# VH-VL binders against q0aze0: the designs that were tried, part 405

Target 1, 268 residues: q0aze0
Amino acid sequence: MKIILVNNRFKENTEKKAQEIAGQLSALNVEVIIDNGLDEPYAGTVDFIMVLGGDGTMLRAARRYGQRAIPVLGVNMGTVGFLSNIEINELAEYLPLILREEYSLEARMMLEVAVFQQQSLLTRVFCLNELLLRSNSPRMLSFALEISGQKLEPYRGDGLIVSTTTGSTAYSLSAGGPIADPQLDAFIVTPVASHIINKRPLVVSPEREISLHLLEEREAIIGIDGQIKMDFGAENRVLIKRAPHPLLMVNLKAKPFFTSIDRSLQRQ

## First folded at step 19 (VH-VL)

Design KK48 (framework fv_bermekimab)
Fold by ESMFold2-Fast, scan of step 19:
Structure KK48 (fold): chain C 268 residues (1-268), chain A 123 residues (1-123), chain B 107 residues (1-107)
Amino acid sequence: as target 1 above (268 residues)
Amino acid sequence: QVQLVESGGGVVQPGRSLRLSCTASGFTFSSYGVHWVRQAPGKGLEWVAAISYEGSNKYYAESVKGRFTISRDNSKNILFLQMDSLRLEDTAVYYCAKDTIYYSKAFYGMDVWGQGTLVTFSS
Amino acid sequence: DIQMTQSPSSVSASVGDRVTITCRASQGIKSWLAWYQQKPGKAPKLLIYAASHLQSGVPSRFSGSGSGSDFTLTISSLQPEDFATYYCQQDNYRPLTFGGGTKVEHK
């Protein structure tokens, strides 16, 4: 069995914990590859991916490895988030189930995002939560949203979010988007501070292709999973579609989504 | 420089066929949808046909549907309009035009136009 | 097919005049309307796209407005090079359709 161990190198003591866990796994005859973000993703074949950290570390792991159709387990170190399944102090208890493949998998759709400058591809990335288009100046944007070749009324405002259902509780939620069951596959298209009356979030089939471009030159940025940021101007175009493979999340412990949502909405 | 040049127009007889060509240069032809637009002498503009950037989607005005065929050769940067069963009402200057947005299945306006090629009727 | 009706068919104007041309769609086309300028013997030139957005290189005296079914092209202070025929064109529905044109000519 070969496991990639993904850690958050910027958290206190995470590198030390990763080494300790790697040692424990090696004692169980598990081959371990550590990914702390310094190098390119490991290119060899692996059986399992274990992510040590919070939601941010899982988002990074999903971008690096999510398209390989390999089971990915989120192991929280500290406070439980939405994308982790077990706590670090529970790992020893669950290791026998991992090694015997006694767990269920939950498929989470991902976005494939291609960003162009004129006709040239600048970057192609996969993401788990969302793409954000946002104005970077006091002036609002004017932009076109195209869904599978059909043009919607131009958008005017501060921006737009194209989200997965997993991302429905991230930036899309703060912009007024719906809370979506992560078991559903859909794009959620949420306007950011629209100046057009009655602009509503849209829930769109994941089989459709979404594209965006500016209708006038403005200072704008695109953000991916809150971790990647790129300048975006009128010469740029972004194409979004369902990624070829979902992220396969390991479920070892019941994690009641709707109970977690209830607690989040009950803030002081 | 970005340019479109039409050719293939001439004097034709009703019922005959004619093939127009439009050669593109100065931009990545394969990335853009392209159009044929015609204008009869002393009359207004009439959209005739368009083809998507990859060539799989073709659209026609009702007046030419079944008689005209639009096609493209992305390896040679050439747009074609095959005109069959020509009628007197098809007499016009034919322009080819590039759509403004790359890698789109929709149309956003025509920013580059050729000089036009005249298709006229023999007496 | 979507019918695009332009008015007037022609307008007589002098340099410095404000010229307004209107275009009406037979059904709603959102804001997906372009305006073109055509000078005698020449190909059309794109002026305005998406109803109100000025094409690169087009002088600021040109402006577009409207949405849905009613649209306007305005030339705030007519210049000698602006005597031409102007066309609206919708690209919300296929087939694409042009208006009949408005000729801006000398008084």
Scores: ipSAE 0.817, ipTM 0.919, lowest interface PAE 0.8, mean pLDDT 91

Design KK49 (framework fv_bermekimab)
Fold by ESMFold2-Fast, scan of step 19:
Structure KK49 (fold): chain C 268 residues (1-268), chain A 123 residues (1-123), chain B 107 residues (1-107)
Amino acid sequence: as target 1 above (268 residues)
Amino acid sequence: QVQLVESGGGVVQPGRSLRLSCTASGFTFSSYGVHWVRQAPGKGLEWVAAISYEGSNKYYAESVKGRFTISRDNSKNILFLQMDSLRLEDTAVYYCAKDRLYYSKAFYGMDVWGQGTLVTFSS
Amino acid sequence: DIQMTQSPSSVSASVGDRVTITCRASQGIKSWLAWYQQKPGKAPKLLIYAASHLQSGVPSRFSGSGSGSDFTLTISSLQPEDFATYYCQQDNYRPLTFGGGTKVEHK
C-alpha cells in the first residue's frame, strides 16, 4: 500500500505530526510519500491520500490529486472545517479500517477551470470550492456571464463566484449564496457586491458550461479555491465546466452536514 | 493583418446554385464563430447565417432556411455559404464577418468584416 | 423573430451637432445590442457592443445607452468622417436581426 500524506509545512505542528504518522505507517509496511506543498505533485501511482490539516490543505490536495480517482481522507488538526472526516486523535482507531479498505466513498463534484489569454490556453486547473472573479481596483467590473450559450444581462459589481455544492459553505456563503447539500451536483453562481439590486444567486445544472469575460478594460483577478490568483483582463476568458472525475472523499464515521452547518453559523 | 476576403459572387440565373467562400487570415479562425450578412442594393443589412467556431452549430435566417447551407473548413481557414434555389430577392452584397469573442457558444458583435461579394441575376 | 425599429430613418446634421439615433426591440433583449457604422461602398464597422461598450479604436464622442427594449446611440459632436449610415443589431436571440438603418446626411 502506498499513501500520500498531505500537510502544510508552514504549520509546525502539522509537519511534526506528518513525520510521526509516516513513521507509524512505515512500521506497518506502508510506503509513504509526504507532500508538504513545496514540490510538484507526486507523479507515481498511490492507493490512498491522507490530508492532515484544515480545509485549505484539503483544497490543495483536491487540486493536486482529485482527478486521479484515489480515496482522499481529511484528518482535522484542530480548526473547524467542513472537509475533514475524523480528528487527528481518532486516527489510530481508524487506521486498521483504512489499511483494510473498509470505508465508504462520497463523490464530490469539482470544477474544471480553463483560463485563456486571447485564444490561447493560459492554464487549466481543477478545484473543489470555487472560481472567483473580482475587481483588483476601486472600479467596479462590467462582465458577461454565459451559461451553455445563453447570455445573461451583463453584471456590474465587484465580481462573481462560480461554486460547487461543496463550496457553498466557503466564499459563496460569505457573498450571500445558498447553503447546498454537498451530495447534490450543481453550480452555484453568486454575485459579489452587485450594483444591480435584483441580481440573485443562481443554481445551475452541472451539465452546463459557464463562461466569463470582461466587457471593458479593468484590472481584475481570478481566484481559485482562495489559493491560486491570476490577473484577468479584457483579453482573458474563463471557461468552467464539471471536472471529468469527482473527488472521492473517505467516510469512516458519520459527519452530519447540517449539524456542522448549524455549529458554524452560530459562530457568526 | 486580420482579414476576411469573400469570393464566388457573380451573375446567376434564378433557381440555380452558387457557393460563396470567405478566406480568413491573421487570426486563429478555428476559435471564432463567423457570420454571413447580406445587403440588397440601396437597402439595409440582413443577417443570413452563422456557424459556431468548431462547426457543430449552424444558424439561419428564416428567409434562407432549407435553401442555404453554411459550413467551414478550419484546416484551410475558409467559410462557405452554399446557396441553392436562388431567387431574385437574394440579390445582395454578401459579407462574411467574424464574431468578437473566441470559444463562445453565443454571439457578441461582429468586429471584422470582409469587403463583400456581389450576387446578382441575369435578366 | 425580433424586430428592430430604428428612428429616424435619416437625419440632416452639421459638423459639431449632437446626433441621437434610437433603436427599439419588439421584445426584451437585455443589453445585447451592437451599433455599426457603414460608409458608402464599405463594409460595416463595429462601434459599440453590449449596448454601451465602445469598441477599441472608436472615438469617445460615440456612446450607447439603454437596456431591455429601448436603446440610443449618441454622437456628441459630429465630425466630417461621421456622415454614414448607422445600424443597431441584437444578438440576444437567433436569428440575429438588424435595424433598418439611420442615414446621417449633410445639411
Scores: ipSAE 0.785, ipTM 0.903, lowest interface PAE 0.9, mean pLDDT 91

Design KK5 (framework fv_bermekimab)
Fold by ESMFold2-Fast, scan of step 19:
Structure KK5 (fold): chain C 268 residues (1-268), chain A 123 residues (1-123), chain B 107 residues (1-107)
Amino acid sequence: as target 1 above (268 residues)
Amino acid sequence: QVQLVESGGGVVQPGRSLRLSCTASGFTFNSYGVHWVRQAPGKGLEWVAAISYEGSNKYYAESVKGRFTISRDNSKNILFLQMDSLRLEDTAVYYCAKDRIYYSKAFYGMDVWGQGTLVTFSS
Amino acid sequence: DIQMTQSPSSVSASVGDRVTITCRASQGIKSWLAWYQQKPGKAPKLLIYAASHLQSGVPSRFSGSGSGSDFTLTISSLQPEDFATYYCQQDNYRPLTFGGGTKVEHK
């Protein structure tokens, strides 16, 4: 059995804990690869991915490994979040179940985001929560939203979020988007400070292709999962579609989504 | 640097066929939708046909449906218009034009145009 | 098919004049309208896209406005090189359709 341990090197306690867990797993004849975020993703085959940290670490793990169809377990080590399944102090209790593969898997859709400059691909990334387009100046953006070849009325405002259902409780929620059951597959398209009346969040089929470009030169930024940031101008275009593979999240313990919403967000 | 050059126009007999070509240079041809637009002598512009950047979607004006076929060869940067069953009403300068936005399945305006190729009829 | 009606079909103007050309769609096309300039014997040139956005390199004296069904192209102070025929064109629906054109000519 080969396991990747994903942690955040910039949090001292998580690096030390990763090494402790790696030692425990090695004693059980498990090969361990530690990914602290500094190097490129491990290129070899693995059987399981264990993420030690909060939601941010899980988002990074999903971008790096989510397309490989490998079970991914979130182990919480920090603030309360939505993407972990067990707490670090419960790991010893659940470790035998992990090694015997006695768990269920929850499939979570991901976005495939391709960012172009003119005709050249700048980057292609996969993400679990959302793509954010936002103004990087006091000036409002004017941009085109295209859904499967259909042009909507141009958007005017501070930006737009294209989110998965998993991302519905992240930036999309802050911008007025709906809370979605993460077991559903859909894109949620939420305007950011739109100055056009009647611009509402859209919930659309995950089979649709979404495209964005600026209609005039402005200073803007694209954000991916709140962790990747890129300048975006009128020469840029972003294409968004459902990623080829969902993230396979390990479920060892029932985590009531609706109870988590009530307690964490103080929002109905 | 960015340019489109049409060729293949000429004098033709009614009912016959003609194939127009448009050669692209100075941009990534396979990234853009492209159009054929015609203009009869002394008349206004008339959109004829368009093809998506990937080549899978083709669109035609009602006046040419069933008679004209648009196609592209992305490996050679060439756009084609196969014109069958030609009528006197098809007399026009034929322009090819590039759509503004790359990798789009919609159209956003035509920012680069060729110089046109004239199609006329004898008799 | 969407019918695009331009008014007037021609206008006589002098250098320095403000020129206004209108375009009406037979049904709503959102803001998806472009304006083109064509000089005799030349291919059209894109001036404005998405109703109000100026194409790069086009002088700021050109402006577009409108949405839905009614659109306007304005030349705030006509220059000698602006005597030409102007066309509107919708790209919201297929087939794409052009207006009949407006010729801006010397008085």
Scores: ipSAE 0.795, ipTM 0.911, lowest interface PAE 0.8, mean pLDDT 90

Design KK50 (framework fv_bermekimab)
Fold by ESMFold2-Fast, scan of step 19:
Structure KK50 (fold): chain C 268 residues (1-268), chain A 123 residues (1-123), chain B 107 residues (1-107)
Amino acid sequence: as target 1 above (268 residues)
Amino acid sequence: QVQLVESGGGVVQPGRSLRLSCTASGFTFSSYGVHWVRQAPGKGLEWVAAISYEGSNKYYAESVKGRFTISRDNSKNILFLQMDSLRLEDTAVYYCAKDRMYYSKAFYGMDVWGQGTLVTFSS
Amino acid sequence: DIQMTQSPSSVSASVGDRVTITCRASQGIKSWLAWYQQKPGKAPKLLIYAASHLQSGVPSRFSGSGSGSDFTLTISSLQPEDFATYYCQQDNYRPLTFGGGTKVEHK
């Protein structure tokens, strides 16, 4: 068995805890690869991915490894979130089940995002939550939204979010989007401070292809999962579609989504 | 720089066929949808046909459906219009034009045009 | 097919004049309208796309407005090089359709 252990070295003591867990796994004859975010993703085959941290660490793991159809387990290190399944103090209890492959999997759709500079591919990224297009200046954007070859009325405003259902509780929620059952596959398209009255969020088939480009030169950015940021101008175009593989999330213990959102709404 | 050059126009008899070509240079031809637009002498512009950047989607004006066939060869940067069963009302200068947006399934305006090639009839 | 009706068919104007050309679609085309300028013996040149957005290199005296079915091209202060025929064109529906053109000629 080979396991990738994903952690965030910038959080105090997480690197020490990762080394401790790696030692425990090695003692059980498990080969461990540590990914602390500084190097390129591990290129070899692995059997399991264990994410030590909060939702942010899980989002990075999903971007790096989510398309490999490998089970991914979120282990919470203290921060409550939506993407972890067990707590770090429960890991020893569940480790035998992990090693015997005695768990269920939940599939979560991902976005495939391709950003072009003129007609040349600048980058291709997979993400679990969302792509955000937003103005990087006081001036509103004017941009085209194309869905499977159909042009909508041009958008004027601060930006747009294209989200998965998993991302419905992240930036899309803050911008007025709906809370969606993460077991549903759909794109959620949520305007950011639209200056055209009655621009509402759209829920569209995950089989559709979404495209965005600016209709005039403005300072704008593309944000991916709140972690990757890149400049976006009138010469750029972004293409968004369902990623080829969903993220396979490990369920070792019941973590009811609707109970989690009720708790979050009480705190918000 | 960015350029489209039409060729293949000429004098033809009604009922005959003619093939127009449009050679592209200075841009990545395979990334853009391209159009044929015609203009009869002293008349306005009339959109004739378009083809998607990958070549799989073809669109025609009603007046030419079933008679004209649009195609492209992305390896040679050439757009074609095969014109069959030609009629006197097909007399026009034929322009090829590039769509503004790359890798799009829609059209966003025609920003680069060739100089045109004349199709006319002798008898 | 979407019918595009331009008004007027021609207009006589002097340098410095404000010129307005109107285009009406037979049904709603959102804001998906382009404006072209054509000089005698030359290919058309794109001026405006998406109803109100100026193509790179086109002088700021040209502006477009409108949405839905009614659109206007305005030349705020006509220059000698602006005497030409102007065409609107919708790209919301296939087939794409042009207006009949408006000739801006010397008074």
Scores: ipSAE 0.807, ipTM 0.915, lowest interface PAE 0.8, mean pLDDT 91

Design KK51 (framework fv_bermekimab)
Fold by ESMFold2-Fast, scan of step 19:
Structure KK51 (fold): chain C 268 residues (1-268), chain A 123 residues (1-123), chain B 107 residues (1-107)
Amino acid sequence: as target 1 above (268 residues)
Amino acid sequence: QVQLVESGGGVVQPGRSLRLSCTASGFTFSSYGVHWVRQAPGKGLEWVAAISYEGSNKYYAESVKGRFTISRDNSKNILFLQMDSLRLEDTAVYYCAKDRTYYSKAFYGMDVWGQGTLVTFSS
Amino acid sequence: DIQMTQSPSSVSASVGDRVTITCRASQGIKSWLAWYQQKPGKAPKLLIYAASHLQSGVPSRFSGSGSGSDFTLTISSLQPEDFATYYCQQDNYRPLTFGGGTKVEHK
């Protein structure tokens, strides 16, 4: 068995815990690869991915490994989030189940984002939560949204979010989007501070292709899962479709989605 | 250097066929939708047909539907218009035009035009 | 098919005049309208796309406005090179359709 341990090296407590867990796994004849985000993703075949940290670390793991159809387990290191299944202090209890492959999998859709400059592909990225287009100056944007060849009325405002259902509780929620059951596959298209008052969030079939480009030269950025940022101008175009493979999330214990929402939205 | 050049126009008899060609240079032809637009002598512009950048979607004006066929060869940077069952009302200068936006399944305006090729009829 | 009606069919103007050309769609086309300029013996040139956006290299005296069914092209101060025929064109629905044209001619 080969397992990737994904952690954040810049958090010393997490790095030390990863080394500790790697030692425990090695004692059980498990080959361990540590991914702290500094190097290229591990290119070899692996059987399981264990993510040590919060939702942010899981988003990075999903981007790096989510398309490989490998089980991914989120192990929380303190703060309760949406993407972790067990707590770090529960790992020893569940480790035998992991090693015997005695768990269920929950499929979560991902976005495939292709960014072009003129006609040339700049990058192709997979993400779990969302793509954000936003103005990078005090001036609002004018941009075209195209859904499977249909042009909507041009958008004028600060930007737009194209989200997965998993991402419905992330930035899309803050911008006024609906909360969606992550077991559904859909795009959620949420405007950011639209100057056109009646622009509503859209829930769109995941079989459709979404594209965006600026109609006017402006300073804008593309943000992916809150972790990747790149400049976006009138010469750029972004194409978004459902990624070929969903992220396969390991389910070792019940974590009801709607209970998690109640905790996140509840005021202290 | 960005250019579209039409060819294949000429004098024909009613009921015959013609194939127009439009050769693209100076840009990535395979990335753009392209159009045929015609203009009868002394008259206005009339959109005739368009084809998506990959060639899978084709669109026609009602006046030519069933008689004209648009196609493209991205390996050779050539757009075609096969015109069958030609009528005197088809007399016009035929322009090819590039759509403004790349890798789109919709159209956003025609920013580059050829010089046109004349189709006319002998008596 | 969407019918595009331009008015006027022709207008006589002098250098320095403000010229307005109107285009009306038979159905709502959102903001998906382009404006073209055509000089005698030449191919058309794109001036405006998406109703109000100026094509690169086109002088700022040209502007477009409108949405839905009613659109206007304005030339704020007519120059000698602006005597031409102007066409609107919708690209919201297939087939694409042009207006009948407006000839801007010398007074």
Scores: ipSAE 0.797, ipTM 0.906, lowest interface PAE 0.8, mean pLDDT 91

Design KK52 (framework fv_bermekimab)
Fold by ESMFold2-Fast, scan of step 19:
Structure KK52 (fold): chain C 268 residues (1-268), chain A 123 residues (1-123), chain B 107 residues (1-107)
Amino acid sequence: as target 1 above (268 residues)
Amino acid sequence: QVQLVESGGGVVQPGRSLRLSCTASGFTFSSYGVHWVRQAPGKGLEWVAAISYEGSNKYYAESVKGRFTISRDNSKNILFLQMDSLRLEDTAVYYCAKDRIHYSKAFYGMDVWGQGTLVTFSS
Amino acid sequence: DIQMTQSPSSVSASVGDRVTITCRASQGIKSWLAWYQQKPGKAPKLLIYAASHLQSGVPSRFSGSGSGSDFTLTISSLQPEDFATYYCQQDNYRPLTFGGGTKVEHK
C-alpha cells in the first residue's frame, strides 16, 4: 500500500505531524510519500491520499491528484470546514479501516478550466470549488457568457463565479448564490455585483460547456479555488467543463451537510 | 499580418460546379470559426455559410443548403466552399471572414475579411 | 429567419453632421448586433460588436446603442472618410442576417 500525505508547508506543526504519521504507517509496511507543495505532484501509482489540514489543503490536493481516481481523506488539523471527514485525534482509531479499505466513497464533481490566448493554451487546471472572474481595478467589466454555444445577454459588473455544488458554500455563497446539496452535480453561475438588477444565479447541467471572455480591454483576473491567480485580458478566453473524473472523497463517519451549513451561517 | 485571400471565382455556366478557396495567414486559423458572405452586384450583404474552428459544425443559409458545402483544412490554413448546381441568383462577390473570438461555439462578429472573389455567369 | 430592417436606405449629409442609422430585428436578439462599414469596391470593415463596443482602431465618433429589437449607429461628427454604406448584422440566431444597408452620401 502506498499513501500520499498532503500537508501545508506554511504550517510547521502539520509538517511534524505528517512525519509522525508517516512513521506509524511505515511500521505497518505502508510506503509513504509526503507532499508539502514544494515539488511537482508525485507521479507514481498511489493507493490512498490523506490530507492533513483544512479545506485549503484539500483544495490543493484535489487540484494535484483529484483526476487520478484515488481515494482522498480529509483529516482536520485546525480550522473547521466542509471538506474534512475526521479529526486528527481520531486517526488512530480509523487507521485499521483505512488499511482494510473498509470505507465508502463520495464522488464530488470537479471543474476543468482551460485558459487560452489567441495562439495557444496557457494553462489547464482542475478545481473543486470554483473559477472566479473579477475586475482588478475600479472599472467594471463587460463580458460575454456562453453556455454550450448559446450567448446570454452581456454581463456588466465586477465579475462572475462558476462553481461546483461543493463550491456553493464558498465564494458563490458570499456573492448571493444558492446553497447546493453536494450530492447533486451542477454548475452554479453567480454574478458578482452586476449592474443589471435582473442578473440571477443560474443552475446549469454539468454536461454544458461554459465560456467567458471580455468584450473590452480591462484589468481583470481569474482565480481558481482562491489559490491560483492569473491576469485575464480581452485576448484571453476561458473554457469550463466538468472534469473527466470526480474527486473520490473517503467517508469514514457521517458528517451531516445541513448541520455544517447551519454552523457556517454564523461566520463571514 | 492577419490576412484572408479568396480564390477560385470566375465565369461559370448555370448548373455547373465551382470551388472557392480562402487562404489564411498571420493568425492561428484552427482556433477560429470562419464564414462565407456574398454580395450580389449593387445589392447588400448575405451570409452564406460558416464552419466551427474544429470543423465538426457547419451552418448554411436556406438558399444554398443542399447545394453548397463548406469545409476547412486546418493543416494548410485553407477554407473551402464547394458550390454545386449553380444558379443565376448565386452571382455575387464571395468574401471569406474570420469570426472575432477564438475557441468559441458561437459567433461574435467578423473582424477580418478577404477582398472577395467574383462568381458570375456567361452570356 | 430573423429579418433585419435598416433605415433610412440612404442619407445625404455634410462633413460635421450628426448621422443616425437605425436597425430593427423581427424578434429579440439581446445585444448581439454588429455594425459594418463598406466603401465601394472594398470588403466590409467591422465597426461595432455586441451593440455598443468599438472595434480596435475605430474612431470614437462612432457609437452604437440599443438592445432587444431596436438598435442605433451614430456618427457624432461626420468626416470625409465616413461616406460609405453601413450594415447591421445579428449573430444571436442562425442563419446570421444582415440589414439592407444605409448609404451615407455627400449632400
Scores: ipSAE 0.800, ipTM 0.912, lowest interface PAE 0.8, mean pLDDT 91

Design KK53 (framework fv_bermekimab)
Fold by ESMFold2-Fast, scan of step 19:
Structure KK53 (fold): chain C 268 residues (1-268), chain A 123 residues (1-123), chain B 107 residues (1-107)
Amino acid sequence: as target 1 above (268 residues)
Amino acid sequence: QVQLVESGGGVVQPGRSLRLSCTASGFTFSSYGVHWVRQAPGKGLEWVAAISYEGSNKYYAESVKGRFTISRDNSKNILFLQMDSLRLEDTAVYYCAKDRIYISKAFYGMDVWGQGTLVTFSS
Amino acid sequence: DIQMTQSPSSVSASVGDRVTITCRASQGIKSWLAWYQQKPGKAPKLLIYAASHLQSGVPSRFSGSGSGSDFTLTISSLQPEDFATYYCQQDNYRPLTFGGGTKVEHK
């Protein structure tokens, strides 16, 4: 068995804890690769991915490894989130089940984002939560939203979010989008501070292809999962579709989504 | 720099066929949808046909559907319009035009036009 | 087919005049309307796309407005080079359709 341990080196004591867990796994004859974000993703074959940290660390793991169809377990290191399944102090209890592959998997859709510059592909990335297009200045954007070849009324405002159902509780929620059951596959399209009062969030089939481009030159950025940022101008175009593979999340214990929602909403 | 040049127009007899060509230069032809638009002498513009950037989707005005066929050769940067069963009412200058937005399944305006090629009929 | 009706069919104007051309669609086309300028013997030139957005290189005296079914093209201060025929064109529905044109000519 080969396991990748994903941690965030910028979180206090996570490197030490990762090394401690790696030692425990090695004692059980498990080969361990540590991914702390500094190097390129591990290119070899692995059987399991264990993410040590919060939702942010899981988002990075999903972008790096989510398309490989490998089971991914979120292990919470103190901050309660939506993407972890067990607490770090529970790991010893659940480790025998992990090693015997005695767990269920929950498939979470991902986005495939292709950014073009003057007809050339600039980058292709996968993400678990969302793509955000937003103005990078006080001036509002004017942009076109195309869904499977159909043009909607042009958008005017600060931007737009194209989210998975997993991402419905991230930036899309802050922008007025719906809370979606992550067991549903859908794109959620949420406008950011639209100047057009009747622009509502849209929930569309994950089989649709979404594209965006600016109708006039503005300073804008594309954000991916709140972690990747790139400039976006009128010469750019972005295409969004369902990623070929979902992220396979490990369920070792029941974590009711709606209980997590209630707790989060009462804090904000 | 960006140019479209039409050719193949001429004098034709009713019921015959004619093939128009449009040669593109100065841009990535394979990334853009392209159009044929015609204008009869002294009359207004009439959209005739369009083809998607990859060549798989073709669209026609009702007046030419079943008689005209649009096609493209992305390796040679050439757009074609095969005109069959020509009628006197097809007399016009035929323009080819490039759509504004690359790699799109929709149309967003025609920003580059050729000079046109005249199709007319003999007595 | 979407019918595009332009009015007036012609307008006589002098340099410095404000000229307004109207275009009406037979049903709603959102804001997906373009305006073109055509001078005698020349190909059309794109002026405005998506109802109100000025094409690069087009003078700021040209502006477009409207959405749904009613649209206008305005030339705020007519210049000698602006005497031409102007066409609206919808690209919301297939087939794409042009208006009949408005000729802006010398008074």
Scores: ipSAE 0.814, ipTM 0.921, lowest interface PAE 0.8, mean pLDDT 91

